# VHH binders against EKC/KEOPS complex subunit cgi121 (cgi121): the designs that were tried, part 88

Target 1, 174 residues: EKC/KEOPS complex subunit cgi121 (cgi121), of Schizosaccharomyces pombe (q9p7j3)
Amino acid sequence: MILPLFPETQVHVFVYENVSNCAAIHEQLISQNPIYDYAFLDAATILYKKQVYSAIIRALEDRRDEQMKTKTIHSEVILSLSPKTEISSAFRQFSMTKKSKNIVVVKIDSKLTEEEEFERLDKLVEGNRVEFSDEELQKLIDFKVLKKNYKLDPSTLENPLASILSSIALRGYS
Short names: E, the ipSAE of ESMFold2; O, the ipSAE of OpenDDE; V2, 0.75 times the mean of E and O plus 0.25 times the DockQ between their complexes.

## First folded at step 13 (VHH)

Design yh3 (from yg3 with K53Y; framework vhh_7yz9_2; at its last look DockQ between E and O 0.95; V2 from the best seeds 0.79)
Fold by ESMFold2-Fast, scan of step 13:
Structure yh3 (fold): chain B 174 residues (1-174), chain A 120 residues (1-120)
Amino acid sequence: as target 1 above (174 residues)
Amino acid sequence: QWQLVESGGGLVQAGGSLRLSCTASGFTFSRYAMGWYRQTAGNEREWVALITYGGSTSYADSVKGRFTISRDNAKNTVYLQMNSLKPEDTAVYYCTARGWDKYYPTEDYWGQGTPVTVSS
């Protein structure tokens, strides 16, 4: 995908369900293995495509403005999903864990085509690929987790898109 | 406080072998992933090899099949066995311990580097 505000930046987003090797992937992520240089998100936290794209745009803005708070652009995507600027909290809330079952994987600045990234990720992730779509994401979301992460009340939970996007966009960025 | 001390570099002819060692102190070595990077003048550091705290290994394509990374937790030491050395392997080799704080990556620990020169 091409982003209008960042037309030179290649972005790929992948969704896997029923992943059986999350503990092994987590070990590689803690090790900062360059082969695993992606943002690995717990799909229980992601309801919309626009949620992911908003976080990507925010991370790219922070990189452009030399205001990144984390070590890599991929960790900055994870931070950018959080309604507050606290790195530990954001990773605890949105990053995949050893216990995750469904994941969303983001690649920024890929030197490979989308098809080549699929081939590479399929070797790393033991799960089933599904389409990156609102319909598929809505099958994997945990509304209790979403409510907690974005501090949603019952009325907002019925149609949370605007609240989520506002939380990402308005997170203390000057 | 913390230290990473590299050794084993030197001059070797193409086709030869060297074993680099890196001894760590001042942190719990067995809990950290250890890696090797290399750098030539005017270029950024290039990843070479990684070993996780669980012993899983990974290599850059340029060294795969020729280099082997290993660790000895009792000695707080990581090794890089370099075989079939080529002139393009000439670089300063850096040992690193990969920083992590519960949930997110932090600053790495780095050694001072050990030079390797491969003559043709």
Scores: ipSAE 0.673, ipTM 0.874, lowest interface PAE 1.2, mean pLDDT 89
Fold by ESMFold2, look of step 15:
Structure yh3 (fold): chain B 174 residues (1-174), chain A 120 residues (1-120)
Amino acid sequence: as target 1 above (174 residues)
Amino acid sequence: QWQLVESGGGLVQAGGSLRLSCTASGFTFSRYAMGWYRQTAGNEREWVALITYGGSTSYADSVKGRFTISRDNAKNTVYLQMNSLKPEDTAVYYCTARGWDKYYPTEDYWGQGTPVTVSS
């Protein structure tokens, strides 16, 4: 996909459910294996496509403005999902762990078409690809986790989008 | 306090073999993933191979089937066995230990490099 403000930056987003090898993927991530150079997010923390796009845009803006706080653009996406500025908290809250079951995978600066990138990623992930859509994400979310991560009360959990997007946009200002 | 020391580089004829070593000190070697990168003048470092703390190995496409990474945790040493060498493999080879905090990647450790020249 092409984001209007970043026309030269190719981005792909994939969703997998019932992933059986998150522990093996995690070992590769902590090893910084270049083959696994993606942002691996726990789908239990992601309710909306716009949540992911907003984090990607924030990460790309910070890279453009030389304001990145983390080592890679993919780690910056993980930080950008958080309403807070502490790196360790963002990773603990949003990154895939050994115990994750469903994941959202982001590739920024892809040199490949979506299908070519999927073919590479599918060799790494033992799970079932589903559509990157609000419908599918809603099946995978953990609302207790969402409430905690974004400090939502019960009334906002039915339509939390604006609150979540504001948290991502205002990080560092609140 | 930490140190990575590469050795084993040199001049070798195309089709030949060379074994690089990298000995670590000043950190808990067995807890780190180790890797090899290479660099020619004017270019960024290019990834070659990685071995995780658990022993899983990965290779760049350009070296698959020819190079083998391995580690000996008792000797704090990572190796790169390079077979069927080509002139394109000519570079300075760097050893690295991949840095990780509990939750996220941090600064890596790098050796000073060992030059490899492959002649026709």
Scores: ipSAE 0.629, ipTM 0.860, lowest interface PAE 1.5, mean pLDDT 90
Fold by OpenDDE, look of step 15:
Structure yh3 (fold): chain B 174 residues (1-174), chain A 120 residues (1-120)
Amino acid sequence: as target 1 above (174 residues)
Amino acid sequence: QWQLVESGGGLVQAGGSLRLSCTASGFTFSRYAMGWYRQTAGNEREWVALITYGGSTSYADSVKGRFTISRDNAKNTVYLQMNSLKPEDTAVYYCTARGWDKYYPTEDYWGQGTPVTVSS
């Protein structure tokens, strides 16, 4: 897909459920394997498509403005999901772990079609691809984790999306 | 202080073989992934091979089937066995340790490089 404010940057997002090899993938990420040049997110922490898009946009803006805080654009996406400025906190909160079962995978600056990228990624992930939609994400979310990550309370839970987007947008400004 | 020292480079004829070594010091070798990159003058550094701390290996398509990366944790050494060498493999080869800060990736560490020249 193409984002309106970044027409030259192709982005792909994939969702996998029942992933059996997250530990193996994690090892490759720690190793910074170039073949695994994606942002691997724990689906338990993602509730909305717009949450992911907002993080991507924030990361791209950081790159555009030469204000990236992390090493790569994909790591910046992970950071951008967090209301906290600490990189370690962001990774602990949102990044795929060895114990993850469901994941959201983001590719920035893809030179491939969605289908081609899927074929490439499908060789790396042992799981079932599902649609990237609010409906499917809602099935995978852990609300306890979500509430903790964004400090949601009864008042903000009336409109979780607004609260999440505000947290992402205002990171570092509070 | 992290240190990486490459060795084994030299001149070889096309179709020949070389074995590069990289000895590491200053960090717990067995906990980090090690890799090889290569670079020619005026070009960007190109990824060649990687071996994880767990021993899993990966290769660039250009060297797959010809090169083999391995490690000996007891000697703090990573190796690159290069077979069926081609003139296009001519480059300075760099050893790298992939930095990691408990939760997220950090800067890479590099050796000074060892030159490999493959004559036609």
Scores: ipSAE 0.832, ipTM 0.933, lowest interface PAE 0.5, mean pLDDT 95
OpenDDE, second read of step 14: ipSAE 0.816; ipTM 0.928
ESMFold2 (binder alone), look of step 15: mean pLDDT 82; pTM 0.825

Design yh43 (from yg3 with T106S; framework vhh_7yz9_2; at its last look DockQ between E and O 0.92; V2 from the best seeds 0.78)
Fold by ESMFold2, look of step 15:
Structure yh43 (fold): chain B 174 residues (1-174), chain A 120 residues (1-120)
Amino acid sequence: as target 1 above (174 residues)
Amino acid sequence: QWQLVESGGGLVQAGGSLRLSCTASGFTFSRYAMGWYRQTAGNEREWVALITKGGSTSYADSVKGRFTISRDNAKNTVYLQMNSLKPEDTAVYYCTARGWDKYYPSEDYWGQGTPVTVSS
């Protein structure tokens, strides 16, 4: 997907299922290892491509406007998925953990083609790449987690997209 | 007051070796990943090497196979052994402790830098 407001910012998004080394990746993230400079998200929290792109857009808008709350654009994506402004809560809810099985990985400001970025990332992640698509994401989501993270009632769980996108766009305005 | 103090820099011939040291105080050294960055005049700092608190090491491609990072938690010290030095390695080398709160990245600590000059 093209990001109309940020057409010069190259973004890549990858999805992996059955990841066996999330604990090892997490150790590298704690170390802020530059080789691992990506946003690593738990796929159990992601239902739509647009959920991810909306968080990316919000993070890029906050960077442009000098309103970022976190140290990096990738950590800002994680915060931007949350309807609340508390950094610790956003990471607990959306970031990959040592126990994660499926992940969504975001690279912003890439200087590489998708294939080149994949080649680097595939050396880091022990899992199976699947397509970044709503169909694949829907296989990996945990709807109980989604409901909790966005406070969705039962009537919105069937078509929650607008509610989720509104939460991301309006964070900090309520 | 935390402190990171680099030492071991200087002038060396191409092909030679240096060992940089960085001694920490004022924080719990063993709980931090440690790294080395370098900077040439007019440029941004570039990453060189990292060692996690568990001892796993990583290197920039330009130094892999020539440089070795290590740590001694009993001495609160991280080292960078630099072998087969090239003129391109000439820079000011900075030690850093990579900050992490329980769930998210926090503020890093940086040393003042130690200059390394590799003569042709």
Scores: ipSAE 0.642, ipTM 0.871, lowest interface PAE 1.3, mean pLDDT 90
Fold by ESMFold2-Fast, scan of step 13:
Structure yh43 (fold): chain B 174 residues (1-174), chain A 120 residues (1-120)
Amino acid sequence: as target 1 above (174 residues)
Amino acid sequence: QWQLVESGGGLVQAGGSLRLSCTASGFTFSRYAMGWYRQTAGNEREWVALITKGGSTSYADSVKGRFTISRDNAKNTVYLQMNSLKPEDTAVYYCTARGWDKYYPSEDYWGQGTPVTVSS
């Protein structure tokens, strides 16, 4: 995908369900293995494509403005999903864990095509790739996790998109 | 007060071998993944090899089959055995401990670097 505000930035997003090797992937992530330089998100936390893109845009804005709070652009995406600017909380809330079953994987600044990144990830992730679409994401979301992460009340549950996007855009200000 | 001290660099002819060592102090070595990076003048640091705290190893494509990373937790030391060296391997080699603070990546520890020159 091309982002209008960042047309030179390559962005790829992949969704995997029924992943059997999350513990092995997690070991590589905490080791910061460069082969695993992606944002690995727990799909239980992601409801919309726009949620992921809003976090990517915010991370890219922070990098452009030299205001990144984390070590890499991919960790900045994870931070940017959180309504609070607190790194530990963001990672606990949104990052893949050893217990994760479904994941969303984001790659920024790839020198590879989408197909080449898929072939690379297919060697790392033991699961079924599904389309990055709102329909597929809605099958993988955990609404209890989503409500807790974004502090959603019953009045916003019917259509939480605007509340989630506002939380991502305004994190630390409201 | 943490420290990483590299040793073992030097001049070697193409096809030769060198073993780099990196000894850590001031932190609990066994809790960290350890890596090797290299840098030539004017270029960014390039990843070479990584060993996790569990002992799993990974390598950059350019060095696979030629380099071996290993660790000795009792000696707080990580090693890079470099075989079949090429002129393209000429660089300053840096040892790193990959920073991790409970849930997220934190600042890495870095050594001062050890130069390796491979002549043709």
Scores: ipSAE 0.719, ipTM 0.893, lowest interface PAE 1.1, mean pLDDT 90
Fold by OpenDDE, look of step 15:
Structure yh43 (fold): chain B 174 residues (1-174), chain A 120 residues (1-120)
Amino acid sequence: as target 1 above (174 residues)
Amino acid sequence: QWQLVESGGGLVQAGGSLRLSCTASGFTFSRYAMGWYRQTAGNEREWVALITKGGSTSYADSVKGRFTISRDNAKNTVYLQMNSLKPEDTAVYYCTARGWDKYYPSEDYWGQGTPVTVSS
C-alpha cells in the first residue's frame, strides 16, 4: 500500500485473530528483535482503518519533520494512535500485550510485496489472518477500551471516527 | 554505570572457530536481552544474533547454522560461538544490551568491540 503524501514509503497492514503466541511475540518485542520490526497493536483498541492510517501518516510526518518522539517509526505509530503525549501511556493503551488475542500489525518501509511480507510475518504470528477492513475490525474491538482510550461520551459516540481522528491530530495541542 | 566488555577476538583462518565473550556490569543482566553486532570500516553496524532474557535465540541469515549465541546469567556473560568462519565475517564485533524502559524501547548499550579477522 502506498500513501498519497508518502509515495516512496510502502506500508502493509495485517490483521490476525485468535493469536496463540502473543506472549512469545511480546518477549521478542521487549528484546527489540530486528526480525520483529513491526508495530504490533491490540486489535481491541482499533475500530477503523482510517484510525490506523491516521496514526501511520502522523508518524511519517513526524519522521519527515525530524520530530519523532519515540525510538523507531513503528513505536511512533503506536504513539500516534494515542491522544496522550506520554509514550508509556500510548503503549499501554494500544500496543499488543501478552494477553492479547487479536492484533493489527503494521509494517513501514517494506521492501516486499504484500504477499511476501505476509509470508514473512506468518512465520512469526500463530493466528488467523483476516481482512484489514472496518467490518473485521468492528468484530474485534472492545468498546469499553475504545471509549476509555479516547474518552468518548454519548455525544462523541454519534461520530466516533471524527472524535478519534481529532484526538490523533490534536495530540500535544490540548 | 552500564558496562559491556567484549573479548575473544583475533586472527583465525577460514574454516576456523572463535568464541567471543561479553561481560556485563552495572545493571541486572538477567532482565535484558543481549545481542551481537558487527561492523566494518565505512559500513553500518550489522545485526548478528540476539538472545532474549528467556533464552530464545535469533540469527541473521548470513550466520545461521554457523554461529551460536548463549548466555550465563550467573557470570553476567553473553557468548558468541563462531564456527566455519569466512573472510566475510571479518569485522569488529560489538556486544549490546537491548534497552527497555518499562513499557517502550529505550537506548541500547554497547561495548567497545573486539576485532575478528578471518584470513583466506
Scores: ipSAE 0.834, ipTM 0.933, lowest interface PAE 0.5, mean pLDDT 95
OpenDDE, second read of step 14: ipSAE 0.795; ipTM 0.918
ESMFold2 (binder alone), look of step 15: mean pLDDT 81; pTM 0.815

Design zb105 (framework vhh_7yz9_2)
Fold by ESMFold2-Fast, scan of step 13:
Structure zb105 (fold): chain B 174 residues (1-174), chain A 121 residues (1-121)
Amino acid sequence: as target 1 above (174 residues)
Amino acid sequence: QWQLVESGGGLVQAGGSLRLSCTASGFTFSSYRMGWYRQTAGNEREWVALITKSGRTDYADSVKGRFTISRDNAKNTVYLQMNSLKPEDTAVYYCTARSYDKGYGPTEDYWGQGTPVTVSS
């Protein structure tokens, strides 16, 4: 994928369902194993492709402007999904956990082609790959989690896209 | 003050073997994740291998099956056994020690000065 403001930045997004080894992956993330340098998101928190792209763009803007709050671009993507700039809270809300079953994986600045990244990730993730599409994401979302993370009321829950994107874009202003 | 001192580099022919050593001082070696990185002229430093404080190992795809990382906590030393060396393994090899955190990005890395390895065709 080519981003309009970052045309030289390689971005790949992958979706896996029915992942059986999330506890093992989580252990690697806690130990900061370089092989696992990706943003591993809980798919229960992601409803739209635009939600992920908005977080990626925000993270890349913060890197460009030397304003990153976290130590890696991938952890900055996780932070950028949150409407609030508190790191620990963002990770609790959006990051994959040992109990996750479906995940979204983001790779920025890949030295590999998309096909080569698929081959690598398929060896790390014990689950079924599905297309990164709104249709597939909407099968994996947990609306209770989404409502809590973005503080959606019943009137916005039926069409939450604009509210979610505004929350991500406003840099801590609700 | 802390130090990481690498040794064992040199010139070797393709198909040969070398063992690199890295001796640590000035910190509690047994509490750190140890690793090896390498850098070739004009390229970024790339990760090669790591070993956790519990002894679990992991390797870059380019070296799996050929390189073995190990540690001796009594000697404060981490080793990289390099077998079946290829010309593309030519690089300066760096020892590193990293503390653990909650996965919010790396807390701190200690680095050695590097030891050069040249593999001739």
Scores: ipSAE 0.008, ipTM 0.211, lowest interface PAE 9.1, mean pLDDT 84
Fold by OpenDDE, second read of step 14:
Structure zb105 (fold): chain B 174 residues (1-174), chain A 121 residues (1-121)
Amino acid sequence: as target 1 above (174 residues)
Amino acid sequence: QWQLVESGGGLVQAGGSLRLSCTASGFTFSSYRMGWYRQTAGNEREWVALITKSGRTDYADSVKGRFTISRDNAKNTVYLQMNSLKPEDTAVYYCTARSYDKGYGPTEDYWGQGTPVTVSS
């Protein structure tokens, strides 16, 4: 996929359910294995496609502006999901953990087609690929976690997308 | 070879002020985004303040309004003015330099050895 604001940057997003090897993936990420050059998100924290794309765009903007806070564009995507500026908090809130079962995987600056990238990623993830859609994401979401991460209240729960996007976009502007 | 040397850390009372300095050598200072991070024992390193080549600044929420980052390219030095210090600001503060020469993404990261800041209650 090509983002209109970043036409030179190809992005792919994949969703996996019933992943059995999140702990193993997590260890590879800790060791900074370059083969695992993706953003691995806990699907329990993701409700909308636009949430993911907003975070990607924010990360790309940070890169463009030479204001990345983290080491890699993929870690910056994870940070960008958070309404907070703390890196540790963002990772605790949104990154895949050893206990995760469903994940969203983001690839930035891909030189491959979606199918080619999938074939590469599929060797790393032991789970079932599902469609990257709001319909599938809402089946995997933990609303308790979502409410906590974005401090959603009864007034914003009716339309949480607006609140989520505002939180992402306005991070650091409070 | 490249070098980043921090100074200005020390012990200060809550509400006090400190000014950290970081002097760079061995690379083209004006071509790098400079920044300050801090770390406490057993925790991840957190970003505090950044300043781009053009002088654009960014701050973590926890220090916004209290800390100010600046740079002097003629002196190859980046500064962190820390006012209204709190005990939770206690940490080792690290200077960092990042290059964005490959495309618009980062290519090189340099880090200083760090300077300790202790804020007493």
Scores: ipSAE 0.884, ipTM 0.944, lowest interface PAE 0.5, mean pLDDT 95

Design zb106 (framework vhh_7yz9_2)
Fold by ESMFold2-Fast, scan of step 13:
Structure zb106 (fold): chain B 174 residues (1-174), chain A 121 residues (1-121)
Amino acid sequence: as target 1 above (174 residues)
Amino acid sequence: QWQLVESGGGLVQAGGSLRLSCTASGFTFSSYRMGWYRQTAGNEREWVALITKSGRTDYADSVKGRFTISRDNAKNTVYLQMNSLKPEDTAVYYCTARSYDKSYGPTEDYWGQGTPVTVSS
């Protein structure tokens, strides 16, 4: 995928359901194994494609402006999903855990094609790939988690997209 | 609204000493591992020293025996005592705070703006 504001930045997003090796992946992430340099998100926290794209754009803007608060562009994507600039809170809210079952994986600045990244990830993730689409994401979301993470109230619950995108875009400026 | 404020840098002669300080605000200092990194122009940041929540310390091989890291939780401050300074210690020194977290990913990392240290020969 090509982003209008970042046309030379290569972005790939993958969705896996029924992942059986989340504990093993989590161990590799804690050990900072460079093979696992991706943003591994818990799909229970992601409702829309635009939610992921907004976080990616925000992370790329922060990198461009030399305002990244985390060590890597991928951890900056995870932070950028949060409505506030608390790094450990963002990771607890959005990152995959040992107990995750469905995940969204983001790769930025890959020198590989989407197909090559998929072949690489297929060796790391023991699960079923599904399409990165709103329809598939809606099957994996946990609305209780979403409501908690974005502080959604009854007035926003029926159509939360605008509220979520505003939270991501205005993080650190509100 | 977290903040790390560094002080104590400057110009010093080889063989001399400097004490760097870093005062934290906006987070629970006692819950964080504190550390120091340094960066020379054109090079990546390199780790220098760390001190854990319990007070355990670790040092890069290049500074072992010369540098001492310590913390004062009552003052929310971490210190780097630098003795027997060498010209190769010339760098911008950065204070960092990292939460101890058992969860995935990089823990919460806060960085100071850096304090320059120049060691003349």
Scores: ipSAE 0.000, ipTM 0.126, lowest interface PAE 14.6, mean pLDDT 83

Design zb107 (framework vhh_7yz9_2)
Fold by ESMFold2-Fast, scan of step 13:
Structure zb107 (fold): chain B 174 residues (1-174), chain A 121 residues (1-121)
Amino acid sequence: as target 1 above (174 residues)
Amino acid sequence: QWQLVESGGGLVQAGGSLRLSCTASGFTFSSYRMGWYRQTAGNEREWVALITKSGRTDYADSVKGRFTISRDNAKNTVYLQMNSLKPEDTAVYYCTARSYDKYSGPTEDYWGQGTPVTVSS
């Protein structure tokens, strides 16, 4: 995908369901193994493609403006999903855990093609790849988690996309 | 040989103020983005404030309006002025310096050893 404000930036997003090795992946992330330099998100927290893209765009804006709060662009994507700029809260709310079953994986600035990243990730993730689409994401979402993370009330649940995107875009300007 | 040396931490009563300082050596300070993070036991480091090489600032929501970050390039020093301190501000505060590349983002990341701040009720 080509982002209009970041045309030189390569972005790949992958979705895996029924992942059996999340505990092993989590261990590699804690040890900061460079092979695992991706944003590993819990799919229970992601409802729309635009939600992920908005977080990616915000992270890239923060990198451009020298305002990243985390160590890597991938951890900045995780932070950027949160309506607040609190690193520990964002990671607890959105990142993959040892108990996760379905994950969304983001790669930015890949030196590899999308096909090569697929081959690499298929060796790291023990699960079934599915299309990165609103339809597939809506099969994996946990609405109780989404409601808590974005503080959605009944009125915002009628238009959750606009509320979610606003929360991501207005983080730090509230 | 690079160094970041923090000072100014200590014990303070709720509602009080502290000013943290971080003096850098061994790199071109004016070319780096400076920041402050804090960590409580059992938790990951939380970002608190940053100041870019051009002087633009940003703050975590929990400290906005109470903390002010500033820099003095002539002294190779970054400051964190902490006002209206709360018990929940109790943490070890870390100074960081970060270099950016146009294409890759952060290229060099330096961290201080941390300075403890305790806010009592």
Scores: ipSAE 0.054, ipTM 0.574, lowest interface PAE 7.0, mean pLDDT 87

Design zb108 (framework vhh_7yz9_2)
Fold by ESMFold2-Fast, scan of step 13:
Structure zb108 (fold): chain B 174 residues (1-174), chain A 121 residues (1-121)
Amino acid sequence: as target 1 above (174 residues)
Amino acid sequence: QWQLVESGGGLVQAGGSLRLSCTASGFTFSSYRMGWYRQTAGNEREWVALITKSGRTDYADSVKGRFTISRDNAKNTVYLQMNSLKPEDTAVYYCTARSYDYKYGPTEDYWGQGTPVTVSS
């Protein structure tokens, strides 16, 4: 995928359900294994494709402007999903945990094609790959988690897209 | 000021062995994940091996079973024992250090100057 504001940046997003090895993946992330240099998100926190892309765009803008608050672009994606500026809170809210069952995986600046990343990730992630689509994401979301993370009213929870995107775009300004 | 100093590179015949060392200064070595990358002319750096601060190790498929990474926290040194060397292992080998802060995420890699390894056929 090509982003209009960042045409030089290659972006891949993958969705896995029923992942059985999240604890093992989490240990690899903590140990800084470069094979696992991806943003691993808990799918319980992601409702829309636009939510993920908005966070990616925000992270790329922060990198362009030399305003990244984290040390890697993938960590910056995780931070950028949060409406708050506090890094540890964002990781607790959005990153996968040892107990996660469904995950969204983001790769930025890949040296591989999308097909090659699929082959690699399918060996690292013990789960079922599904389409990165709003339809599939809506099967995996936890609305209680979403409501808590974005502080949504019951009324906004019926149609939360604009609120979520605004929270990501205006992080630190609301 | 941080510093990583590699040593142990050189010329070796195929099937031979070399032991690389990397000594760190200017930071708390025991708090860092240590690793080795290699680079051949015209190509980007390729990950080879890593060892976490707890001592867990991992290896690239191309070297698994032949290379062993280890660390000595008392000496602030990480080692790469390379056995059964192949001409394809010819590269400049770089030591790297990275910390992980759960609040701020991973740091950028610190890099040594590199040590050349040439494996003749």
Scores: ipSAE 0.000, ipTM 0.288, lowest interface PAE 11.1, mean pLDDT 84

Design zb109 (framework vhh_7yz9_2)
Fold by ESMFold2-Fast, scan of step 13:
Structure zb109 (fold): chain B 174 residues (1-174), chain A 121 residues (1-121)
Amino acid sequence: as target 1 above (174 residues)
Amino acid sequence: QWQLVESGGGLVQAGGSLRLSCTASGFTFSSYRMGWYRQTAGNEREWVALITKSGRTDYADSVKGRFTISRDNAKNTVYLQMNSLKPEDTAVYYCTARSYDKYDGPTEDYWGQGTPVTVSS
């Protein structure tokens, strides 16, 4: 996919359900294995495609402006999902854990086609691929996690999109 | 060989001010993004402030309006001016220098040894 504000930046987003090897993937991520250079998100935290794209755009803006707070663009995507600028909090809230079952995987700056990245990821992730769509994401979301991460009240929870996008876009302004 | 040497930490009372300095050697200071992080015992390092090679600045929400980061390329030094200090600002403060990889983010991340700041109530 090509973002209108970053047409030279190639972005791929993949969704896997029923992943059995999250503990193994997590160990590779903390060891900084370059083969695993992706943003691995817990699907329990992602409700909309726009939520992921907003975080990607924010991360790319921070990279363009030389204001990244993390070591990689993929870590910056994870940070950008959080309404706070605290790295440890963002990873705790949104990143895949050893106990995760469903994941969203983001690749930025791939030299590979979507098909080639998918073949590569299929070797790393032991799970079932599903379409990156609002419909599929809504099957995997945990609304208790979403409510906690974005501090949603009952009235906002009935239509949370605007609140989530505002939290991502207005991160650091209160 | 590279070095980052922090100074200016110490004990200060709530509402007071401190100025931290970090002097770099062994790399091209002017091409690096400089930043400050802080850490309390048992917690991860928390980002505080950054300044790009072009002079643009950014701050953590907890310090906006109170802290100011600046740099002097002629002296290879980055500064953190800390005003209106609170007990919650008590931490070891670390200076960092980063360059950017065009595809995968920062390629090098240099860290100082840290300078302790204690804010009494």
Scores: ipSAE 0.000, ipTM 0.158, lowest interface PAE 13.0, mean pLDDT 83

